# VHH binders against q9p7j3: the designs that were tried, part 27

Target 1, 174 residues: q9p7j3
Amino acid sequence: MILPLFPETQVHVFVYENVSNCAAIHEQLISQNPIYDYAFLDAATILYKKQVYSAIIRALEDRRDEQMKTKTIHSEVILSLSPKTEISSAFRQFSMTKKSKNIVVVKIDSKLTEEEEFERLDKLVEGNRVEFSDEELQKLIDFKVLKKNYKLDPSTLENPLASILSSIALRGYS

## First folded at step 17 (VHH)

Design gb8
Fold by OpenDDE, fold request of step 18:
Structure gb8 (fold): chain B 174 residues (1-174), chain A 120 residues (1-120)
Amino acid sequence: as target 1 above (174 residues)
Amino acid sequence: QVQLQESGGGLVQPGGSLRLSCAASGFTFDDHAMSWVRQAPGKGLEVVSDIAWSGGRTWYADSVKGRFTISRDNAKNTLYLQMNSLKPEDTAVYYCAAHNKYGIPDRDLRGPGTQVTVSS
């Protein structure tokens, strides 16, 4: 897809459930294998499409402004999911782990169609692709993790999307 | 192989200053955002500060804000931590750590550490 504010940047987001090889993927990422240059997110930490898009936009804004804290746009997306600017916390809170079963995968700057990109990614991920939708994400979320990551309380949980988006948008400014 | 080597630690009195250095080798230094972490006796690892891959943006733990300054020289593959107004609670082994450029946490990528002791 193309984001209106970033028409030159194509973005693809994929959701996988029942992924059997997260540990293997994790090792490849640790080894800095460039073919794994995606943002691999733990689906347990993602509740909304807009959460992901907000992080993407934030990362793209950082890149536009030459203010990326991390080296790659994908790591910046992961960082951008966090309400904090501390890197290790963001990575720990949102990145795929070896124990992850469900993941959200983001590709920025893709030159391929969504389907073509999927074909490439499908060679790396052993799992079942599901629709990138709030409905599917809701099935995969760990609310305990979500609440912790964004410090949600009973009040903010009445409209968690607003709280999450605010946290992402105002990261480092509160 | 990837190597990180911290130096500059020592014994100082409260209010004193130290400048830590971390020499990096075996990897592309400027591909990685970096952090300083510390471990005090009987405590877990605490992230003290981090710095962007380019050295532009920084973060500090509340406990060290205004006292510590993280910087880096990518040409020298070196990370620095200027520590001023040191307090006894800053006593710890300090480690430099390189962050994975794809956003996967790797807490094991750090040096052997350098001891900082703040005591009267």
Scores: ipSAE 0.903, ipTM 0.942, lowest interface PAE 0.4, mean pLDDT 95
Fold by ESMFold2, fold request of step 18:
Structure gb8 (fold): chain B 174 residues (1-174), chain A 120 residues (1-120)
Amino acid sequence: as target 1 above (174 residues)
Amino acid sequence: QVQLQESGGGLVQPGGSLRLSCAASGFTFDDHAMSWVRQAPGKGLEVVSDIAWSGGRTWYADSVKGRFTISRDNAKNTLYLQMNSLKPEDTAVYYCAAHNKYGIPDRDLRGPGTQVTVSS
């Protein structure tokens, strides 16, 4: 997919459920294996497609403006999901862990079609691909984690999207 | 061999200053955002500051904002923390840490730490 503000940047987003090898993927990320250069997100932290796209846009804006905090655009997406700019908390709160069961995987600057990127990724991830949709994401979310990560109060729990997106957009003021 | 080594700690009076250094070796230093983390006696770890891989952007905990300045020299593979207007509450072991470039949550490279003691 091509985002309107970044017409030369191809982005793919995949969702996997019931992933059996997150510990193995995590080991490869610790080893800094470049084959694994994706953003691996814990799906328990993602409720909306727009949540992911907002973080991607924020990361791309920071790259355009030469203000990236982290080295790769993919780690910058992970940071950009957080309402704070503090790196260790963002990585802890949003990244896939060894214990994750469902993941959202983002590839930015892809030179491949969605199907071609999927074929590469499918060699790395042992799980069931599902559609990247709000319907599928809501089956995988942990609302306790979401509330904690974005400090949602009772007044926003009925429709948290606007609160979440404003947290991403106004990062550094929260 | 991957190593981080902190130095520059010591005993200072309240209101004094210290500059901490962290020398890095055995990995590509400028691939990593860095942080300073401290542990006060009997307490858990607190992230006090972090800095972008390039040195361009920083973050500070409210407890140190305006008093501490993080910086890095990528040509020397060194991270710094300038600590001014020190308070007894700043007494801690200070560690430098490197963040994984792919954003994984379970591992930071961390040195053995340097003791900072602020007392009258």
Scores: ipSAE 0.755, ipTM 0.887, lowest interface PAE 0.9, mean pLDDT 90
Fold by ESMFold2, look of step 17:
Structure gb8 (fold): chain B 174 residues (1-174), chain A 120 residues (1-120)
Amino acid sequence: as target 1 above (174 residues)
Amino acid sequence: QVQLQESGGGLVQPGGSLRLSCAASGFTFDDHAMSWVRQAPGKGLEVVSDIAWSGGRTWYADSVKGRFTISRDNAKNTLYLQMNSLKPEDTAVYYCAAHNKYGIPDRDLRGPGTQVTVSS
């Protein structure tokens, strides 16, 4: 897809459930294999499409402004999901782990159509693709993890979108 | 093999200063954002500060803000932590850590640490 603020930048987002090879993918990322240059997110941390879009937009703004903390745009997306700019916590909280079962995968600057990018990604991920939608994401979320990551209390947990998006949008402001 | 080696720790009186260094080898240093992490006696790990791959942006824990300064020299593959106005609660082992280029936590990208002791 094309984000209105960044019309030159093609972005694809994929969701996989029941992934059997997260440990193998993790090993490839540790080895810094460039064919795995995607943002691999644990779906247990993602409740809304807008959560992912807001992190993507924030990462692209930081790239435009030469303010990226991390080397790749994909790792910057992972950082941008966090309410803080502190890198260690962001990677620990939002990245896919060896034990992850469901993942959200983001590709930025794709030169391929969504289906062409899917064909490449599907060679890397052993799991079942589902729609990138709030309905599917809600099935995969862990609300305990979401509450902890964004410090949600009972008053915000039933409809936490505004709180989450504010955390992403206001990151790093004085 | 990836190597991170901290140095510059020691015993210092309250109000004093130390400068920690971390020498990196076996990987491309400027592909990595870096952190200083500490472990005080009987406590868990606390991230003290981090710095962008380029050196352009930093973050500090509230407990050290205004007293500590993180920096890096990518030409020398070295990370630094200038610690001023040291307090007894800064006593800890300080670790240098690198962050994976693709955003995956990697425990092998942490050094063995250097002891800082702030005591009269």
Scores: ipSAE 0.808, ipTM 0.917, lowest interface PAE 0.7, mean pLDDT 91
Fold by OpenDDE, fold request of step 18:
Structure gb8 (fold): chain B 174 residues (1-174), chain A 120 residues (1-120)
Amino acid sequence: as target 1 above (174 residues)
Amino acid sequence: QVQLQESGGGLVQPGGSLRLSCAASGFTFDDHAMSWVRQAPGKGLEVVSDIAWSGGRTWYADSVKGRFTISRDNAKNTLYLQMNSLKPEDTAVYYCAAHNKYGIPDRDLRGPGTQVTVSS
């Protein structure tokens, strides 16, 4: 898809459930295999599409302003999901782990169609693709993790989206 | 092989200063955001500060904000930590760590550390 604020940047987001090879993917990322240049997120930490898009937009803004903290746009997306600017915390809280079962995968700057990109990614991820939707994401979320990551309390948990988006938008300004 | 080597630690009195260095080799240094982490006796690892791959953006733990300054020289593959107004609570082994460029946590990419002791 194309984001209105960044019309020249094509973005694809994929959701996989029951992924069996997260450990293998993790090793490839550790070895910095360039064909794995995606943002691999633990789906347990993602509740809304807008959460992902907000992080993507934030990362793209950082790139636009030449203020990326991390080297790749994809790592910047992961960082941008966090309410904190501290890198280690962001990666620990939102990145796919070796134990992840469900993941959200983001590709930025793709020159391929969504289907073509999926075909490429499907060679890397051993799982079943589901729709990138709030309905599917809410099936995969771990609310304990979500509450921890964004410091949600009973009041803010009534409308988590607002709190999450505020956290992302106001990162470093609170 | 990837290597990180910290130096510059030592014994200082409260209020003193130290400048730590971290020499990196075996990888593309400017592909990686970097952090300083420390481990005090009986405590876990604490992230002290981090710096963008380019050296542009920085972050500091509240406990060191205003006293510590992280910087890097990508041409020299070196990370620095200027520590001023040191306190006994800053006593720890300090490590430099390189972050994975694809956003995967990699706490294992650290040096052997350098001991910082603040004591009167």
Scores: ipSAE 0.903, ipTM 0.942, lowest interface PAE 0.4, mean pLDDT 95
Fold by ESMFold2, fold request of step 18:
Structure gb8 (fold): chain B 174 residues (1-174), chain A 120 residues (1-120)
Amino acid sequence: as target 1 above (174 residues)
Amino acid sequence: QVQLQESGGGLVQPGGSLRLSCAASGFTFDDHAMSWVRQAPGKGLEVVSDIAWSGGRTWYADSVKGRFTISRDNAKNTLYLQMNSLKPEDTAVYYCAAHNKYGIPDRDLRGPGTQVTVSS
């Protein structure tokens, strides 16, 4: 996919359900294996496509402006999902863990088509690819986790999109 | 093998200052954003401050903002925490932590800690 603000940057987002090898992927990320240079997110934390795209845009803006806090664009996406700029809690709250069951995987600066990138990723992830859509994400979300991560009031839980996007957009001003 | 070693802790009176250092080895220091994390007696871990891989951006917990300054010297592979206007509530073990460059929390990227005690 091509984002209007960053037309030269190719981005792919994949969703996998019923992933059986998150522990193995986790070990490779701990070892900092460059083959695994993607953002691996726990799908329990992602409700909307716009949530992911807003984090990607924020990370790309920070890279353009030479203001990234983290070394890779993929770790910067993970940070950008958080309502604040504090790194430790962002990684803990949004990253895949060895116990995750469903994941969202982001690749930025891909030189490949979506299908070609999928073929590479599918060698790494043992799970079922599903569509990156609000419908599929809704099936995988944990609303208790979402509420905690974004400090949502009970009154906003039915349609939290605006609150979440505002938190991402206003990061660092509150 | 990744190693982080804190130093500079000790006993200090309220209102005093300390500077903590964290020497890093066994990895490319410049690839990692860094944090200071503390654990007060009987409490959980609290992230005190973090700093970008480059040193260009920082974050501070409200409890220390305006009193503590995080910095790093990438040429010396060293992270620092300047702590001014210390309060008894700052008494804790302070840990230096590196963040995995792919965004996965990694508990092994944390040092053994240094004790800071603020007491009259």
Scores: ipSAE 0.796, ipTM 0.907, lowest interface PAE 0.7, mean pLDDT 91
Fold by OpenDDE, look of step 17:
Structure gb8 (fold): chain B 174 residues (1-174), chain A 120 residues (1-120)
Amino acid sequence: as target 1 above (174 residues)
Amino acid sequence: QVQLQESGGGLVQPGGSLRLSCAASGFTFDDHAMSWVRQAPGKGLEVVSDIAWSGGRTWYADSVKGRFTISRDNAKNTLYLQMNSLKPEDTAVYYCAAHNKYGIPDRDLRGPGTQVTVSS
């Protein structure tokens, strides 16, 4: 996938449900295994595609402006999902954990086609790939977590997307 | 091996200042955003401040904003925390923490900590 604002940057997003090896993936990330250089998100925290795209765009803009807070573009995507600029809070709220069952995986700067990237990632993730769509994401969301992460109340829940995007004040969103 | 070592703590009167240092070794220092966290008696860990890998962006807890300044020297593999206008409620063990570069929570590397005591 190509983002209009960043035509030279290829992005791939994958959704996996019923992942059995999140703990193993987590260990590889702790070990800083470079083949795991993705943004691994807990799907329980993601409600919309636009939420993910907005975070990606924000991260890419930060990189372009040489304002990345984290070292890797993928960790910056995770940070960009958060309404807070505190690093630990963002990672705690949105990153995949050892206990995660459903995940969203983002790859930035891919040199591969979507299918080729999937083949690589499929060797790392033991789960069922589902469509990256609002419909599928809505099946995986934990609204309690979502409400907590973005401090949503009954009034803002009337338009969750707008509230989420407003809460994180993502740059470059259109 | 990965190592973080805090220093600069001590006893100071209210209104006083301290400068904490954290020496890092055994890993690529400038690959990691860094934080200072503290633990007061009977309380849990609190993130005080964090700083970008390059030192360009910072964050501060509301409780220390305007009084504390986080900085780093990547050439020296050292993290700093300048603490001014110290208050008794700042009394805690202060830890230097390195964030995982892939964005994993709860696995930050920390040192043994340095004691900061603010008392009249």
Scores: ipSAE 0.895, ipTM 0.941, lowest interface PAE 0.5, mean pLDDT 95

Design gc1
Fold by ESMFold2, fold request of step 18:
Structure gc1 (fold): chain B 174 residues (1-174), chain A 122 residues (1-122)
Amino acid sequence: as target 1 above (174 residues)
Amino acid sequence: QVQLVESGGGLVQAGGSLRLSCAASGFTFSDYTMAWFRRAPGKEREFVAAITWEGDDTFYTDSVKGRFTISRDHAKNTVSLQMNSLRPEDTAVYYCAAASYDMGTLVEYDYWGQGTRVTVSA
């Protein structure tokens, strides 16, 4: 997919459920295996497609404006999901861990079609691909985690989208 | 003044052992994932082992599994690499590295030591 504000930047987003090899993927990230150059998110932290797109847009805007806080666009996406500016906190809250069961995977600056990127990613992830949709994401979310990550009170948990998107857009201004 | 200082390198015969040490200062040691990388003569730096900040989980490249053990001492702010059953292909400069996060993307190691040389003779 192509974001209207960044028409020259090819982005792909994949969702996997029942992933059995998050520990193996974690090892490859620690060892800096370049084949694993993606952002791996815990799906328990993602409720909406717009949540992911907003983080991608924020990361791309910060790259364009030379305001990135992390060293790569993929790490900047993880930071951009967080309402906080602290890098390690964002990674602890949103990243896939070795214990994750469902993941969202983001590739930015892809030189491959979605199908080609999927074929590469599917060799790395042992799980079931599902549609990147609000319907599927809502099956995988942990609302307790979502509330903690975005400081949502009980009254906003029914319809938290605007609060979440505001947190992503306004990070560093509050 | 972040500093990682490796020590314990030297010349050792194949089948022998060495223990590398990395003394860390200038940051909160317990908040960092620590790793060892190595660079063999004429080659690019490669991952050897890591120990995570949370839970002290350990990871090893395949060629050293069962022979090398990474550990850390939080009281001394030291990470160590016990290297047993050394082989000539383990000859390299070994670097200590630290990262403030270790998941979600390719890990960015923020701090690096100057390296300690290990030579394994046949």
Scores: ipSAE 0.746, ipTM 0.871, lowest interface PAE 0.6, mean pLDDT 89
Fold by OpenDDE, fold request of step 18:
Structure gc1 (fold): chain B 174 residues (1-174), chain A 122 residues (1-122)
Amino acid sequence: as target 1 above (174 residues)
Amino acid sequence: QVQLVESGGGLVQAGGSLRLSCAASGFTFSDYTMAWFRRAPGKEREFVAAITWEGDDTFYTDSVKGRFTISRDHAKNTVSLQMNSLRPEDTAVYYCAAASYDMGTLVEYDYWGQGTRVTVSA
């Protein structure tokens, strides 16, 4: 996928359910295995496609403007999901952990087609790919976690997307 | 003001043991995953071991599994590497490193120590 605002940057997003090897993936990430160069998100924290896209766009804008707060574009995507400025907090809120069962995987700066990228990723993730859609994300979300991460209340829950996007966009301005 | 100071390196015979220690200061230690890396002569730096910020998970490169043990002391802001059954191929400068995250994506370590030299003779 190519974002209109960033025509030179190819982005792919995949959703996996019933992932059995999150712990193994975690180990590869901490040991800096380059073939695992993705952003692995806990699907329990993601409700909308636009939430992911907003974070990606925010990260890409930060990179463009040379204002990234983290060292890599993928880490910046994870940070961009959070209303908090602390990197550690953002990762604790949104990143895949060894306990995750469903994940959203983001690839920035892909040189491959979506299908080619999937073929590579499929060798790394032991789970079932599902469609990247609001419908599928809605099945995987943990609303308790979502409410906590974005401090949603009964009033904001009427339109959670607006609140989420505002939180992402206004990170550091609250 | 961030500082990682390694100690405990030295010369040891094959089969011997060393305990490396890294003293951390200038950042919130409990928020960082700590790791050890090493660089042998003529080789690239390689990952050796890591322990999560909570201290509940440890990770090791295959060549040191069963021989090395990483641990951390939150009260003292230290991370240690117990190295047993040392081999000549373990000879390297060992570096302590700290990362603000250890999951989600490839881990980038923000802080590094100056290193401590470990020499294992045959």
Scores: ipSAE 0.884, ipTM 0.941, lowest interface PAE 0.4, mean pLDDT 95
Fold by OpenDDE, fold request of step 18:
Structure gc1 (fold): chain B 174 residues (1-174), chain A 122 residues (1-122)
Amino acid sequence: as target 1 above (174 residues)
Amino acid sequence: QVQLVESGGGLVQAGGSLRLSCAASGFTFSDYTMAWFRRAPGKEREFVAAITWEGDDTFYTDSVKGRFTISRDHAKNTVSLQMNSLRPEDTAVYYCAAASYDMGTLVEYDYWGQGTRVTVSA
């Protein structure tokens, strides 16, 4: 996928369910294995495609403006999902962990087609790929976690997308 | 200012043991995953071990599994590496490192110590 405001940046997003090797992936990330250069999100924290895209766009904007708070574009995507400014908090909120079962995987600056990228990623993730859609994400979401992460209340739950996007966009602003 | 200060390195015979320590200051220790890296002569820096910010998970490179143990003390803001059954190939400068995250993407370590030299003789 090419984003209109960032025509030179190719982005791919994949969704996996029933992932059995999240712990192994975690180990590779902490060991800095470069073939794992993705953003791995816990699908339990993602409700909308636009949530992911908004975080990606913010991260890309921050990079463009040389205002990234983290060192890599993928870490910035994870941070950008959070309404909190603390990096550790953001990662605790949204990152894949060894306990994750379903994940959303984001690749920024890909030089490959979606299918080519998938072929590489599929060697790393032991799970079932599903469509990146609101329908599929809705099946994987943990609403308790979502409400906690974005401090959703009965009023904002009427339109959770608007609240989520506002939280992402206004992080660090008061 | 942020500081990571390693200690405990030295000369030891093969089969011997050493305990490395790293004292951290200048940042919220509990928010960081701590790790040890090493750089042997003529080789690239390599990951050795890590312990998560929660302290509930540890990771090791294959060559040190069963011999090295990483631990942390939140009260003292220290991370340690117990090195047993040392081998000549363990000879390296060992570095302490801290990362604000340890999951989700490739871990970038924000802070590094100056290193402590470990030499294992045959």
Scores: ipSAE 0.877, ipTM 0.941, lowest interface PAE 0.4, mean pLDDT 95
Fold by ESMFold2, look of step 17:
Structure gc1 (fold): chain B 174 residues (1-174), chain A 122 residues (1-122)
Amino acid sequence: as target 1 above (174 residues)
Amino acid sequence: QVQLVESGGGLVQAGGSLRLSCAASGFTFSDYTMAWFRRAPGKEREFVAAITWEGDDTFYTDSVKGRFTISRDHAKNTVSLQMNSLRPEDTAVYYCAAASYDMGTLVEYDYWGQGTRVTVSA
C-alpha cells in the first residue's frame, strides 16, 4: 500500500499466527542476514491497524524531518510504537522475541507488490498468515501487555485507541 | 562516551586455543547485546558470535559452533570469546560490537572496537 502523505513509499503489513520459528528468525536478525530486512513485532502488543499505521507514519515523518533516533526505518517503526523515547525499552516491549507466538511484520520502501513480498516472507516465517485487520488483531492481543505498555487505566482499557494513538503521536513532545 | 577495547589476539598454531576479551565502558552494559565479528584478509566482515541482554542466550555462525564460546561478565563489563580448535581460516581481525537491542529488526551494532588480530598458522 501507499500512504497518502508518503506517495513514493510502498508499505506492506502482514500478520502471522502460530509461528513456530521465531527463534530462528531472531538468529538471522542478530547475524544481520539482509533477507530479513523487516520490522518483526509481537502481535501480543498490537490491538489496532491504526496503532501500526500511526507508528509507520511517525517513523516516516521523523525520517522526512531528519529526526530519526535509530539507523533504519524499520527500527524507527519499533521505536515509534512506544510512548517513551528510550530505544531499548521500545524494542523490549514491542519486538518479536524467540518466545513470540504471533507476529506482525512490516516492510517499508518495498520494491515489490504485496503478493511478491508475501511470497518472499512466507519462505522465512513458519506460521499461518491471517488478514491484517482489527478483527484478527483482537484475537492475538494480550491486554495485560497492552495495559502495561501504554499505562492504561481499567476504564481507558475499554476504549484505548485514542490514548494509544496520542502516545505514538506525542512521543518526544513534553 | 562509549569505548570497546579488544585484547588477547596473537599468533597461534592450528588446533590451539586463544581467548579474546573486550572491555566495555560508557553505557549500561546489562542493556546491550554483545557480539564478535571478524574480517579475514581480502574478505568482508562477518558475524561470529553474540550474547544477548535477555538471559544467557548465545548465537554462533555455523563455522565456529562447538569450537568458540562467548561469555560475559557483568561485574567487569567484559565480553569474552574462547576460541578452541583453531583453524587457518579463523585468521582475521576480530571486532567487539554492541547493540542496544537484539530483536525486531536486523540488529544495528551501535558501537565497535578497533579490533584485535588473530593469526592461525598451519
Scores: ipSAE 0.706, ipTM 0.850, lowest interface PAE 0.7, mean pLDDT 89
Fold by OpenDDE, fold request of step 18:
Structure gc1 (fold): chain B 174 residues (1-174), chain A 122 residues (1-122)
Amino acid sequence: as target 1 above (174 residues)
Amino acid sequence: QVQLVESGGGLVQAGGSLRLSCAASGFTFSDYTMAWFRRAPGKEREFVAAITWEGDDTFYTDSVKGRFTISRDHAKNTVSLQMNSLRPEDTAVYYCAAASYDMGTLVEYDYWGQGTRVTVSA
């Protein structure tokens, strides 16, 4: 897909459930296998599509303004999900781990169609693709983790999306 | 201010052993995943081994599995690579590296050592 503010940048987002090889994917990432050039998020930490898109937009803005805090656009996406400025903390909060079962996969600067990118990614992920929608994400979320990551309380839980987006947008300014 | 200093390299015969060490300073060691890379003559740099910031997971390239062991000491801010059953193809300059994350996407290593040369003779 194309984001309105970044018409020259193609972005794809995929959701997988019941992934059996997260540990193997993790190993490929740490060894820098270039065919695994994606951002892999733990679906347990994602509640809304707009949460993911907000992080992507923030990362793209940082790149545009030459203000990225991390080295790659995908790492910047992961950082941008967090209200914290510390990189290690952000990754611990939102990144896929070897213990993850459900994941959200983000590709920035894709040169392929969504279907073509899926065919490539599907060779790497052993799981079931589901629709990237709020309905599907709500089935995978861990609300305890969500509340912790964004410090949600009874008042902010009345409108979790607003609170999450504010946290993403105001990172470093709170 | 940030420094990674490798030591322990040298000349060894095939089948021999070496223990490389990397001393880290200038950053919060416990927040970084540590790794070893190597560059053989005429070849590109390649991943060898890594140990997570928590020290509970280790990773190895296939060619060194069962022969090399990576470990870290948080009290001393050091990471080590025990290399056993060395082969001539293990000849390379070995580099210590540190990354602020080890998951989620391709790992980029922020800090690098100067390298230590390992030569394995036939």
Scores: ipSAE 0.880, ipTM 0.939, lowest interface PAE 0.4, mean pLDDT 95
Fold by ESMFold2, fold request of step 18:
Structure gc1 (fold): chain B 174 residues (1-174), chain A 122 residues (1-122)
Amino acid sequence: as target 1 above (174 residues)
Amino acid sequence: QVQLVESGGGLVQAGGSLRLSCAASGFTFSDYTMAWFRRAPGKEREFVAAITWEGDDTFYTDSVKGRFTISRDHAKNTVSLQMNSLRPEDTAVYYCAAASYDMGTLVEYDYWGQGTRVTVSA
């Protein structure tokens, strides 16, 4: 997918459930194996497609404006999900860990079609691909985690989209 | 000022042992994942071992597994690499590295030491 404001940038997003090898993926990230150059998110933290798109857009805007706080666009996406500016906190809250069961995987600056990128990623992830859709994401979310990450009131938890998107868009203004 | 200082390198005969240490300062040591990398002359840097942010997970490249042990001492702000059963192919400059997070993307090691040379003679 091409975002209208970033016509030179192809983005792919994949969702996997029942992933059995998050610990092995973690090891490859630590050892800097370049074929793992993605953003790996814990699906328990993602409720909406717009949540992910908003973080991607924010990261791309910060790259365009030379305001990135992290070294790569994929790490900047993880930071951009957070309502706060602390990098380590964002990674603790949103990243896949060795204990994650379901993940959302983002590739930015892809030179491949979605199916070609999927074929590469599917060799790395041992799990079941599901559609990147609000319907599938709501099956994987942990609402307790969502509430903590975005400090949502109980009264907004039934439809928290605007609060979440505002947190992503306004980080740095608070 | 962040500083990583390696020590313990030297010359050793094949089959011998050596212990590397890395003293860390200028950041909150317990918040960082620590790693050792090595570079043989004329070759690219390669991952050797890491000990994660909370100190409960260790990782090793296949060629050193079972021979090297990484550990750390929070009281002294040091990370160590115990290297047993050394082989000539272990000859390299060994670098200590630190990352403030170790998950979600390829790990960005933001701080590096100057390295300590290990030479293993046949």
Scores: ipSAE 0.756, ipTM 0.868, lowest interface PAE 0.6, mean pLDDT 89

